# Ledger of designs, part 21: VHH binders against Pyridoxal reductase, chloroplastic (PLR1)

Target 1, 350 residues: Pyridoxal reductase, chloroplastic (PLR1), of Arabidopsis thaliana (Mouse-ear cress) (q56y42)
Amino acid sequence: CSNNTSNITTFKPLKLPLFWPWQKVKMGPLSVSPMGFGTWAWGNQLLWGYQTSMDDQLQQAFELALENGINLFDTADSYGTGRLNGQSERLLGKFIKESQGLKGKQNEVVVATKFAAYPWRLTSGQFVNACRASLDRLQIDQLGIGQLHWSTASYAPLQELVLWDGLVQMYEKGLVRAVGVSNYGPQQLVKIHDYLKTRGVPLCSAQVQFSLLSMGKEQLEIKSICDELGIRLISYSPLGLGMLTGKYSSSKLPTGPRSLLFRQILPGLEPLLLALSEIAKKRGKTMPQVAINWCICKGTVPIPGIKSVRHVEDNLGALGWKLTNDEQLQLEYAAKESPKSMIQNIFQTR
Key: E = the ipSAE of ESMFold2; O = the ipSAE of OpenDDE; V2 = 0.75 times the mean of E and O plus 0.25 times the DockQ between their complexes.

## First folded at step 8 (VHH; framework vhh_7z1x_3)

Design u4 (from t6 with Y108F; at its last look DockQ between E and O 0.68; V2 from the best seeds 0.00; counts 0 for: pae E 3.6 > 2)
Fold by OpenDDE, look of step 8:
Structure u4 (fold): chain B 350 residues (1-350), chain A 122 residues (1-122)
Amino acid sequence: as target 1 above (350 residues)
Amino acid sequence: QVQLVETGGGLVQPGGSLRLSCTASGFTFSNYAMHWVRQAPGKGLEWLSGITGSGGTTSYADSVKGRFTISRDNAKNTLYLQMNSLQPDDTAVYFCARETYSWGFEDFFDYWGQGTQVTVSS
């Protein structure tokens, strides 16, 4: 009696994504998830405590994001500390290449990188070469979005024009699917938009600090201009470097250099943190989810930083629902009552 | 041009003290938060301490808390790090760094000194 042990192939149930991004958002010619992920922490040792031992964890986080419909990943050629310069792009490229879910679908991932306006980048050709270097690090043939990381108009206006031409050239060469800018003020945003328009290149995105901690007059004006011109606003630091997560207080500060910043700002954020907490509790959500959802409700595409699977899971919970207008107002009022706002990027032009 | 120059490093015995200085030039010193960072041989960069532009707020890493004191003299454009109870594990190159006003750019710090060597050895 030969006991034919029938190998019951335990069908591992296809783990359905925990969260569905139901609606894609238009970003120029691209269709992106309503939330992206930023990779600033990838390769940043001092601020974010990056270690190479974390790479597997980051890869898992990336895969989880993909599985749940996230297709926008923001990076920069300047991300990475010291010898790890460019590490974010390298890691992202590696993850894309190694992803089993992306086999034959790598083009569905929208990689948005930013090119630093380094002082030695003085020709449009050099800027195009920067793009090529990013492509090499990423191991892809084309970027989703090539972004100018900041404007030089305030201190090197001649360089600014050359960099603009560089954006045009990388677009014309097909190195990028679309072009964007970061840290542009309202006036400069209009100028580059108009310039690019004259060159037949659409500006698809403007990336600025935009959160409940950064919603001042300039930010609102930028948003208005973006809406008028058909530019998608990408909101970086939607969680205020972690201040809006609820993890930190005056008595519980983060480690590292952020602790100094948090000591300055957190004591004045009590009204906002309370409002976030209350709404989160009422909605059965986390404070980060509420803060990110607020950015989405304002018509922006937030790109919170991720460095773990847990972060991805939490952030994904910001999708599939919307704050009411009343809730948004409550948060905004609370934010206004907070005496201290986030330090604005000084490179943001007027 | 922005310049940061560290001084005060040297050889010290365990339990000893050193005072590091960082002289800043080329910018309005009082407008910027300043930090100390170190790099031990074969190790990565380690943040140690930060101080606001006015000097009103300070922060420390757990590894140096209670032993190191950050201060600044804005009239002299100088950042200080008083290091007490030094241990062999404190052997490193010490850097002063300026905190960037711009979050999301290259690094949290936009300018660094050349560093000063601190060696703690019996």
Scores: ipSAE 0.577, ipTM 0.868, lowest interface PAE 0.9, mean pLDDT 90
Fold by ESMFold2, look of step 8:
Structure u4 (fold): chain B 350 residues (1-350), chain A 122 residues (1-122)
Amino acid sequence: as target 1 above (350 residues)
Amino acid sequence: QVQLVETGGGLVQPGGSLRLSCTASGFTFSNYAMHWVRQAPGKGLEWLSGITGSGGTTSYADSVKGRFTISRDNAKNTLYLQMNSLQPDDTAVYFCARETYSWGFEDFFDYWGQGTQVTVSS
């Protein structure tokens, strides 16, 4: 509220559009929350410290996300290490099945999973069987989105064609409501879009690393193609493995394996981290909330991870507001002035 | 096909030294950060050390800092771990692991060796 000595009350307009969780966005034939959650940490022992004793807390975090309007959950058939192979999908399926708020309404959750292009997945039938195995682990009848985890075009182009036919078959058999791709570069994205369009299969999403640490020319080209073709970009690693959280700086690095990567990148990020901190303080938000909100402002659907109830509470604070254009430009300028960026995913094609 | 093969494990007395090797094949070795991880009997995985593809930056867990040295020879596609001042609680299977640059794929490490046993005992 502003007041003048003339006693005229000035209305301060709301910043619109707002990103409320109930304001779903289109993803092909689907309607999803403007932010989803990723389940990479579920079964990831070494990097994220998963233990089965954490499952009750993860379930509470899942329920908190649902209660606050989140309906997009991203997983993969490759998530889970060692004896926990497939654990991420099993946990998500368990939580969906046990949710009282979803009883009889499990299809209102949009489950997105990814099928690894393993060298033994050489026929469309084997790829369809991978989808059936995921449905079995998830204990659901149909996926929201079945995604090819990466392209094989650069090293096994004949496999690529049968995997594309596998996506078509998954859709035709009713196993998925839509299909997507992950780690597709600009050229392959256009090619698979054209392939699926002529076959009447909805390519609803392209999932790539996209963040203030990964917004170079190639990622912006992918975003532009998505906008032109009506494909929703799902941005993964919106917080750069924690580099954008404000917990670390050039003088305070994490312990463990991330420290090697952070030592290479964080010294050049102080202008970006300052810009994030300044905007967070001004808006009464956290630095993760600002970084995630930026992804949403760019028209992407970010999928930060679920690790705890506290993380979900914090990430939900990225919704319900919008960075101004000046704030977005401030962040982008600071990011472009960085001498380093995140290493691009090795599986991303041209 | 990506392969990582550890060698150099064995039995050593407390206070002794050992040098582990990890020979890599099936990929451009110098493009990848590499790490050593161990698993003691009945324990979970413990990250020990990492080194960048160029070899220009290293990092160590507090438990081994000052005693262990990671290095690499990119011409020989080989990663090394020099272990000094070994104690009985260093007894473990030691693995080399390749850091993935496929964020959100599986784990932070996409390929592992089969491991080599190190036993520190009188």
Scores: ipSAE 0.276, ipTM 0.753, lowest interface PAE 3.6, mean pLDDT 86
ESMFold2 (binder alone), look of step 8: mean pLDDT 89; pTM 0.896

Design u5 (from t6 with S102T; at its last look DockQ between E and O 0.65; V2 from the best seeds 0.00; counts 0 for: pae E 3.4 > 2)
Fold by OpenDDE, look of step 8:
Structure u5 (fold): chain B 350 residues (1-350), chain A 122 residues (1-122)
Amino acid sequence: as target 1 above (350 residues)
Amino acid sequence: QVQLVETGGGLVQPGGSLRLSCTASGFTFSNYAMHWVRQAPGKGLEWLSGITGSGGTTSYADSVKGRFTISRDNAKNTLYLQMNSLQPDDTAVYFCARETYTWGFEDYFDYWGQGTQVTVSS
């Protein structure tokens, strides 16, 4: 009696991506997912608790994002602390290279890096060299978006012009597919746009802090200008460094230096947090998902930070649906009732 | 030019106390939150405590809560860290750091002192 143990090949159900970002958003010549991921936490030891032992987890998070249609990854040449300077780009490059899903499709990933306006970058050539250094760290031939990380107009206007020329040169040399800026105020945004236009270089993106905690007059004006000029607004810190996640309260603070910030802002955020919670409950979503979705509904591309698979999974839930106008208004009203807003980036120009 | 200078470090016995000072110059001290960070030998940076510009709000790491007290004198442009009940594990270089209000840039802190050595040994 030969017991033919029929090897039931357990058909591992093809894990269908939980979320299909069906709609891509235009960002200049690029087509990007409606949400990107920021990699500020990659290599940041003090604020985000980065350890090299986390690299495998970060890689898994990256792969999960790709599998679910995310193709925009924001980084910077200045990300990483101390000896880990540039670590974010290095990791991102490694992950892109090692990705099984990207074999032959590396160009589908839009890497958006930011170049710091360091005081020693005084020539356009030096700025172009910064771009080359990023490409070396990333181990890619071309960036999706090269971004000026901040404007120097307020303290070093001559440097600003040189950096602008550097952006133009990057573009002309084909080192980047598109150019963008970060932390530009309304007036300076128009100026760089016009300058780039005269040089035949389109400005594709403006990156600013934009969230339910950062939606002040200037942010709205920037958004309006972006819409008028055909610039895509990238919203960084859509979760207010975690304040909008619902994980934290006055009695439950994050570890590390953020605790000081949270102690200042969390008190009085109750109306906003309640509104987020209510809408989340009604929608069967999480508070972070609602907060990110709000950014999308406002026509921006949010780039929440990720440092785990769980974060990716949660953030992906922000896609495939939209808040109603009423829900958006409810959130905005609640946000306005909050006595304190998020601290704005001091490098943001007027 | 922004400068931060730490003082007050030294050798202390277990259970002892030290008071660190950080003197700031080159900026409006009261406009910035200030922090203490330490680095033990062979370990990474560890955040210890922070205080708002006005001094109205403070925060502490669990590792030092109840033992360390952060304070500031804005008239003197000086940040303080009172350290009590010191243990050998508190041996480190202690840094004062200015909080940057630039989210998404290099570090949460934009300026650091040179540090002061604290050694807790019997």
Scores: ipSAE 0.605, ipTM 0.877, lowest interface PAE 0.8, mean pLDDT 90
Fold by ESMFold2, look of step 8:
Structure u5 (fold): chain B 350 residues (1-350), chain A 122 residues (1-122)
Amino acid sequence: as target 1 above (350 residues)
Amino acid sequence: QVQLVETGGGLVQPGGSLRLSCTASGFTFSNYAMHWVRQAPGKGLEWLSGITGSGGTTSYADSVKGRFTISRDNAKNTLYLQMNSLQPDDTAVYFCARETYTWGFEDYFDYWGQGTQVTVSS
């Protein structure tokens, strides 16, 4: 044993950076990185321009994320355009299976998928079978989190009860380590929490659109309920489909159907985009890194989307530091000053 | 029930013009942004153009900008695509689609028409 005073940490203990990716946060019975990655673009031809020629790049991006401490990956059984239905899950499963860094430790990756509340999913058994189909596409035996993709309470309340029972059955059959919900508003979130609590099923997460473009009264109420009930909020679209990146302007729009949405909303975001730019410059960071860091500062776990190694490199820069309270307040006031914000997901309930 | 019905497709010579229509029913048409999307034989879906519910804002893919014009008549619940300077590469099934901004299936469009065939040949 070496007894060198220059190497003794008990006299000068190391300080870990804030939001350090290997220092996991709790999500029910799970431990996850403070940021995860969304895989919506994996198989989405129309909105995100997916082509199968991108698969090697996606695999490299996945490996880089793992090497840098990310263990949460969010997907859904609906991800994939047309004949590529389910492609996001198939790609994620392939990358997990082929990863050298995960040899013998695939259980350390937390796969979160979502099961669409399709009108033909009318029994709890049908919902459980959707989970089994996801496991087959992923080529794994158990999910980290099985999520109901949206509530049917506003249009098919009887269906919702069987979908909730389906989540219970998924857990009881060992198909998932925990359950979550997506696009649940404050009232329905409390109801499903109480339902699952009496059945001993861990509701670990609530996934909603939460960002500097989506932090209105309802979203803040959801966050407050999550804090009170011990549910981790997962923030989707933390960059507003790319509006918070600083890459686009009225004269430089994204390709594809997002361009129409950007033409409507982006001109109204100037106060927020300026505040993001100023803080990014001051901190030596990028605007995406600041926007993602803000989500983490609010106690959420954001899941920005990725489709390249460069996207992973940039998004990883959101970790390892923390916005000051004054910087957080500056961003929040600039967001409130901006006349435009992201439209709420149509499936989010009360 | 929401329905979208495309008409106006057909066979046209290179350099010609064609006007597609999409008649909407079962929803308040003026409240929704609408889009045109096409699928060439053996290819994936290609977004072409979108228009806001009011018609005040439009956007186009680079491949059709300057040749195609999207418009709508909210009194007639009808979406249009005027296609000029057609080329053989424009041969495809053309769909109208309603924007809904959801995270469900296809993620951005919740209702589609059955499509109308446009063939540019000879």
Scores: ipSAE 0.339, ipTM 0.764, lowest interface PAE 3.4, mean pLDDT 87
ESMFold2 (binder alone), look of step 8: mean pLDDT 88; pTM 0.888

## First folded at step 9 (VHH; framework vhh_7z1x_3)

Design v1 (from t6 with S30D N31D; at its last look DockQ between E and O 0.67; V2 from the best seeds 0.00; counts 0 for: pae E 5.3 > 2)
Fold by ESMFold2, look of step 9:
Structure v1 (fold): chain B 350 residues (1-350), chain A 122 residues (1-122)
Amino acid sequence: as target 1 above (350 residues)
Amino acid sequence: QVQLVETGGGLVQPGGSLRLSCTASGFTFDDYAMHWVRQAPGKGLEWLSGITGSGGTTSYADSVKGRFTISRDNAKNTLYLQMNSLQPDDTAVYFCARETYSWGFEDYFDYWGQGTQVTVSS
């Protein structure tokens, strides 16, 4: 009978969906959607089967993500196989430029890219030039986040100091709004944070493998440090390269090179997959949506991949609701009982 | 520096066999899963088989299962592919590849050999 009753006001806070894309989260000086999208598959022929005939569908997927409030897109200068080196950045730049919804507002998209610590990147100027090459492939004037893709501390500590200075120079030259790191362990993360803070450069993000298959003591320590230092953790591989989708089992493995990894890990995951399935059914959601929602509930920003409009539609369903604490504990207990987890990135330091 | 060198390719008649070797150097070989991938003329890369660092687990593409056998000798830092019942469609350059544990670097594999040519013809 009335649209201004106290019941409407009371139910609005209780019925307000959580984790909506317009409810942005802070990432240093940036404001980003609570989930972003990764573009590793864009140009990856062997693992993900990329062909240029897919570009129109990828563009439609990008546009759907934007229409639903997603503004964070993660790429890297190393994404693309063979002759398609750099293709992920080129496609993202093309889609940003061609979007009518972004005409004159391309900087409202937060582009995060990563610069590989290649052995030939030996001066800070060379690292800055890698950033300029990324901006050229993307056809934008400024990145949201420039990320060092991994630490060289364990094998080339003098190179790492040069790369850190390169990040500072990228920021000072206005090429990036903020900097981040990927595959940094707890000790090295504190070190680069202190270094960048002294130089007045915002370290906005730390990107690591973080999922129900990668949440061991080290990853939880990284998360704790991020919380303490005001760094946003970006969760890559939130679905464990597809292991958490429910599409596969110990008796139904994928084709291709992932099958070797799946043979190692899927035995013993049935309790976790069952817990995901039970919660997904109860909530009217998919298993990927539950797994991604879990990452968000942990205070991270997951970046699942974009391969199709269907994948974006599915991943958007991870937003607008929140796992209860009991459901989170159920998933975490099931994950801890797994005899195996994802192998941690070989470049992740202590 | 990481290096992978394939040997053992050549010309063989249909139904024949070849054994490919991949000698590894510059890294702790038994810490890494290793794979064989091929590229036929005018085709993209095709994954064939993989083996864990310890050698305890293997996996095969359907196109080669039952005909090809992957193995490794960690004492010799060498990966092998025994190929039996070869057919003309197996004609390709065969590469060994090291599985990256740095997902998102460039590809699932971070180092490749130069490849060895296998030609199956009458």
Scores: ipSAE 0.203, ipTM 0.711, lowest interface PAE 5.3, mean pLDDT 86
Fold by OpenDDE, look of step 9:
Structure v1 (fold): chain B 350 residues (1-350), chain A 122 residues (1-122)
Amino acid sequence: as target 1 above (350 residues)
Amino acid sequence: QVQLVETGGGLVQPGGSLRLSCTASGFTFDDYAMHWVRQAPGKGLEWLSGITGSGGTTSYADSVKGRFTISRDNAKNTLYLQMNSLQPDDTAVYFCARETYSWGFEDYFDYWGQGTQVTVSS
């Protein structure tokens, strides 16, 4: 009696990607997913409640993102609280290295790290060394995008020039595939673009706070400049640190220091939250998905923060569809009617 | 230069009370939200409470809610933490910290005091 153990090949249902993985956008010489993920929460204990015990979950989140066609991951050399400084890069590097899906395809992942303009970084060489340190933490040979985290033009203009030269040098040395900036205002953005151009280095990205909570005149001007100059705008905090998720209210606040911020802003966001909710319901989507999709519709690449598989799953639902112009206008109108806006980054230059 | 100096720490018995003070200098104090954070031995940083620049809004961690009260005197550039019903688990170094407006950078706080030791022991 030959027990033909029928190997029931458990057809793992081909998890159809939530969006078409071939939908990519240009960012300088790079091709990136329409949405990236930010890793600010990785290593941040106070604001995001990071614990090392979460590392496995973060890795799962990372893998899920990759499996679904996300290839842009934003990080910074300054991410991580206290002794955990650089933890985001370390974790990201570890996850890239350990990923089975990336075997031989590590270069398909675009790591975008921001280099802090620390006061002690006073030479271009020191800034290049910062890049090397990031590469060491990430355990990779080359970054996708090296970004200046903020401008020093307002308080240390001489330092800024040195940092610009540092960006040029790291590009010339092949340590980065492309260069970008973060928290640059319209005028300063043009200046660095022109400088880099004279040095034969294309500026590929500008990262700013851009969301339904941060869509003021300055943001729109930056977007316009980016469009004119062929720079891709990366929108960080597309969910307003969670305020646009629908998860929180005046009666349901986040834990930690964000609770203070949310107490101040949430009561004034009712019109916007209602509009998000209505559109979400109509579309069969979540509020975060709508908020992220709005950023995409505006021509930006949003980088929502992730700290769980659930976050990744939800955010992925923001892809593969687009808000109509009417829906966008409805959201924008609602945002304007909301008296309170997100606090702007003080390092954002003019 | 921005400076934060904590005072008022010490040894107290369980059930006792302490009032911590944080004196700020080098910036417009009422423009910034201020926070209290603590670090117990062998543990990570724990956020406790925050207060807006005007003092109009406060927030507390669940661990200290109902026992601790944050306040500020802007005329004196001083932040306070009234701690009541102290327990041994409250033993830690207590820090005052200034909330940053630089979202997406290193930390939610840009300046810290040196801290003051609070020991709750019988």
Scores: ipSAE 0.532, ipTM 0.842, lowest interface PAE 1.1, mean pLDDT 90
ESMFold2 (binder alone), look of step 9: mean pLDDT 87; pTM 0.884

Design v2 (from t6 with A33Y; at its last look DockQ between E and O 0.78; V2 from the best seeds 0.00; counts 0 for: pae E 4.3 > 2)
Fold by ESMFold2, look of step 9:
Structure v2 (fold): chain B 350 residues (1-350), chain A 122 residues (1-122)
Amino acid sequence: as target 1 above (350 residues)
Amino acid sequence: QVQLVETGGGLVQPGGSLRLSCTASGFTFSNYYMHWVRQAPGKGLEWLSGITGSGGTTSYADSVKGRFTISRDNAKNTLYLQMNSLQPDDTAVYFCARETYSWGFEDYFDYWGQGTQVTVSS
């Protein structure tokens, strides 16, 4: 084919790179970056090695994420080890408050937190008070997403209805812009969607373990239901607690309690890890970047955890490109050839 | 209700040995990975060792490898920690802990015992 340059100037659509942070995706009434960050490690001293001396580094990581267009940050009222319970929310709130770039624009950051279904949260008012306590720790006046952390349907079904009403009340009182759920299976997800829709409350997200290590039939069914109902799936543990990074081997395990789990699972992941490595080399990317990009390709919003500026820099490399369909199939086939996968969260319902 | 109860702590001289027990109730013990964690006076929590539900695989922190041995007896719902060659810096409260399958939104361990004191001094 040949071009005729004598034509009047033709305006072509601007070619935009895929999955850039400014290419926001819909999450109910919200627009979020195609990747967010999870803050589970913020305050988790035993599993993730948190120490208060790390706070300045974490703040720099937060600012780097903001500067690069990330606007979704996920936390929970239960995050923090022992006496540091709630520390993740306190740190996130501190960083939001101290950010000069957010003066007068705090609502552009989408803070998603989760409220634990503790057995003493037995009235909708108590659940609303949990949300107010989270807002106090965060030092903000409204959440982007208030999430029920897990369903009580299997052991306390009357409590669950109370917690659902609590989510409605949080929204009606203006404490949250939208609501979400975590660890809901397909049947309970449909039920809460109908409940909230009838009351005019946007169910914007469902957060579940979803990764190349957790993509079985049930997780795919949850994804299908989310697509049909207009709910965005948030992928937690997209790197399988670090198993998909290529950093560890049977002779180089992580320190601490993860070493036991890695010893059981990691030797069975060779086909998947080889496929990740092969694609990473072809693309000039890292294995974590490929694994996170895969989650985005599936239409989810992954929330990898971060501990440092270097970690944010690495995770940002998952953006700005897209795996081909053939590369996605290669990874999925390799995952099926691998005899091991992550254990599913015990709180996930049917 | 889930319950974990540690016993077997006490005073021991440097170089001595102790065996800790953790008796479990209220759950299917053999389905859960179990761990030992300690806290020395004025210090943070330190993970020591873990064992799979069947007991077939164990893992140890470098600080105790070769000196401590984790084991379990699923018929008795009991977790053990054999501690040999104890030194003064092993002085701590020792906890047994149950590994959760709820990763990503809460602590890695969902239930803890109340702890048992181990004191190593001359």
Scores: ipSAE 0.295, ipTM 0.729, lowest interface PAE 4.3, mean pLDDT 87
Fold by OpenDDE, look of step 9:
Structure v2 (fold): chain B 350 residues (1-350), chain A 122 residues (1-122)
Amino acid sequence: as target 1 above (350 residues)
Amino acid sequence: QVQLVETGGGLVQPGGSLRLSCTASGFTFSNYYMHWVRQAPGKGLEWLSGITGSGGTTSYADSVKGRFTISRDNAKNTLYLQMNSLQPDDTAVYFCARETYSWGFEDYFDYWGQGTQVTVSS
């Protein structure tokens, strides 16, 4: 009696990816996932509670993102508190280097770093050196996108011109694949675009605060300009530092300094939070997923911050579907009914 | 130039009280959220409390809630921290910090004082 142990091949249900990893959008010469991840929390102790003990968790989060087709990671040379300055880049570089999935494909990862317009960066050469320092921290030969973190036009216009030249030099030297800007207003965006064009350097991205909490006239104008000029808008803080997640209320505040801000803004966000919740329920999604998807529907590339595997898992659910026009309008209307909006970046130029 | 200067630190016995002051200059004080942060020896920075520009809203860390009170006098450009029921674990350098409105930049705070030493010891 030959006991034919029928090897029940436990059909591990093919975990269908939560989204189609082949979905890409153009960002200048680059092809990026419809959503990237921001790494502001990496090395930030006070706001995000970073501890070195979290590094393994962050690495897991990074790997999960890669496995699911995310290839855009936003960072900055200024990220990290105190002695941890540059920690975000260091960690990102480490994770890229150690990733088994990236063996031979490191170039598929688009690292977008922002260079701070520090007062002591007064020459184009110094700005190029900032790029080199970032490359050293990242342990890579070339950045995906080098970004000017903010404009100095309002307080140091001569410095800004030097920094623009620095961007050009970075590009010409092959230290970056593309160049971008952050926190530029509509007028200044056009100016830098035109300048770079005259130098044969395409502007590939503009990064601004853009969310259901930050969709004012200026943001819409910037978006329009980006569309006209072929610039991709990157939307940072798509979740309003967590206010749009549904995790917090007037009775349930985050720990740390954000609690103060949340006490000010959350009481006025009831209409928006309700709309997010309703749509989320109808779609079988989470509020963060809906908020991020809205950014995508508006033609931007959102870069929500991640600090855990759970965050990555949740955010990935924002992909592979789209809000209807009616749903978008519902959210936008609710946002307008909410009297309080997110504080705008003071360095955002006109 | 933006300046923050902390005063009022010192040596106090357990159970004692201190009042810290932070004098601000070089900016419109009432337009900014202000915070107190401390750093104990060998430890990282710890956020303690924040207050809105008008002083209408305050927030506290759980570690100091019920013991510390943040306040401000905008006419005097001064931030205060009343510390009661001090414990040895409260020994630290205390800093006042201005909250930045530049989200996504370097840090949550853009200007700091030099700090004032608070030592709680029997």
Scores: ipSAE 0.440, ipTM 0.789, lowest interface PAE 1.2, mean pLDDT 90
ESMFold2 (binder alone), look of step 9: mean pLDDT 88; pTM 0.890

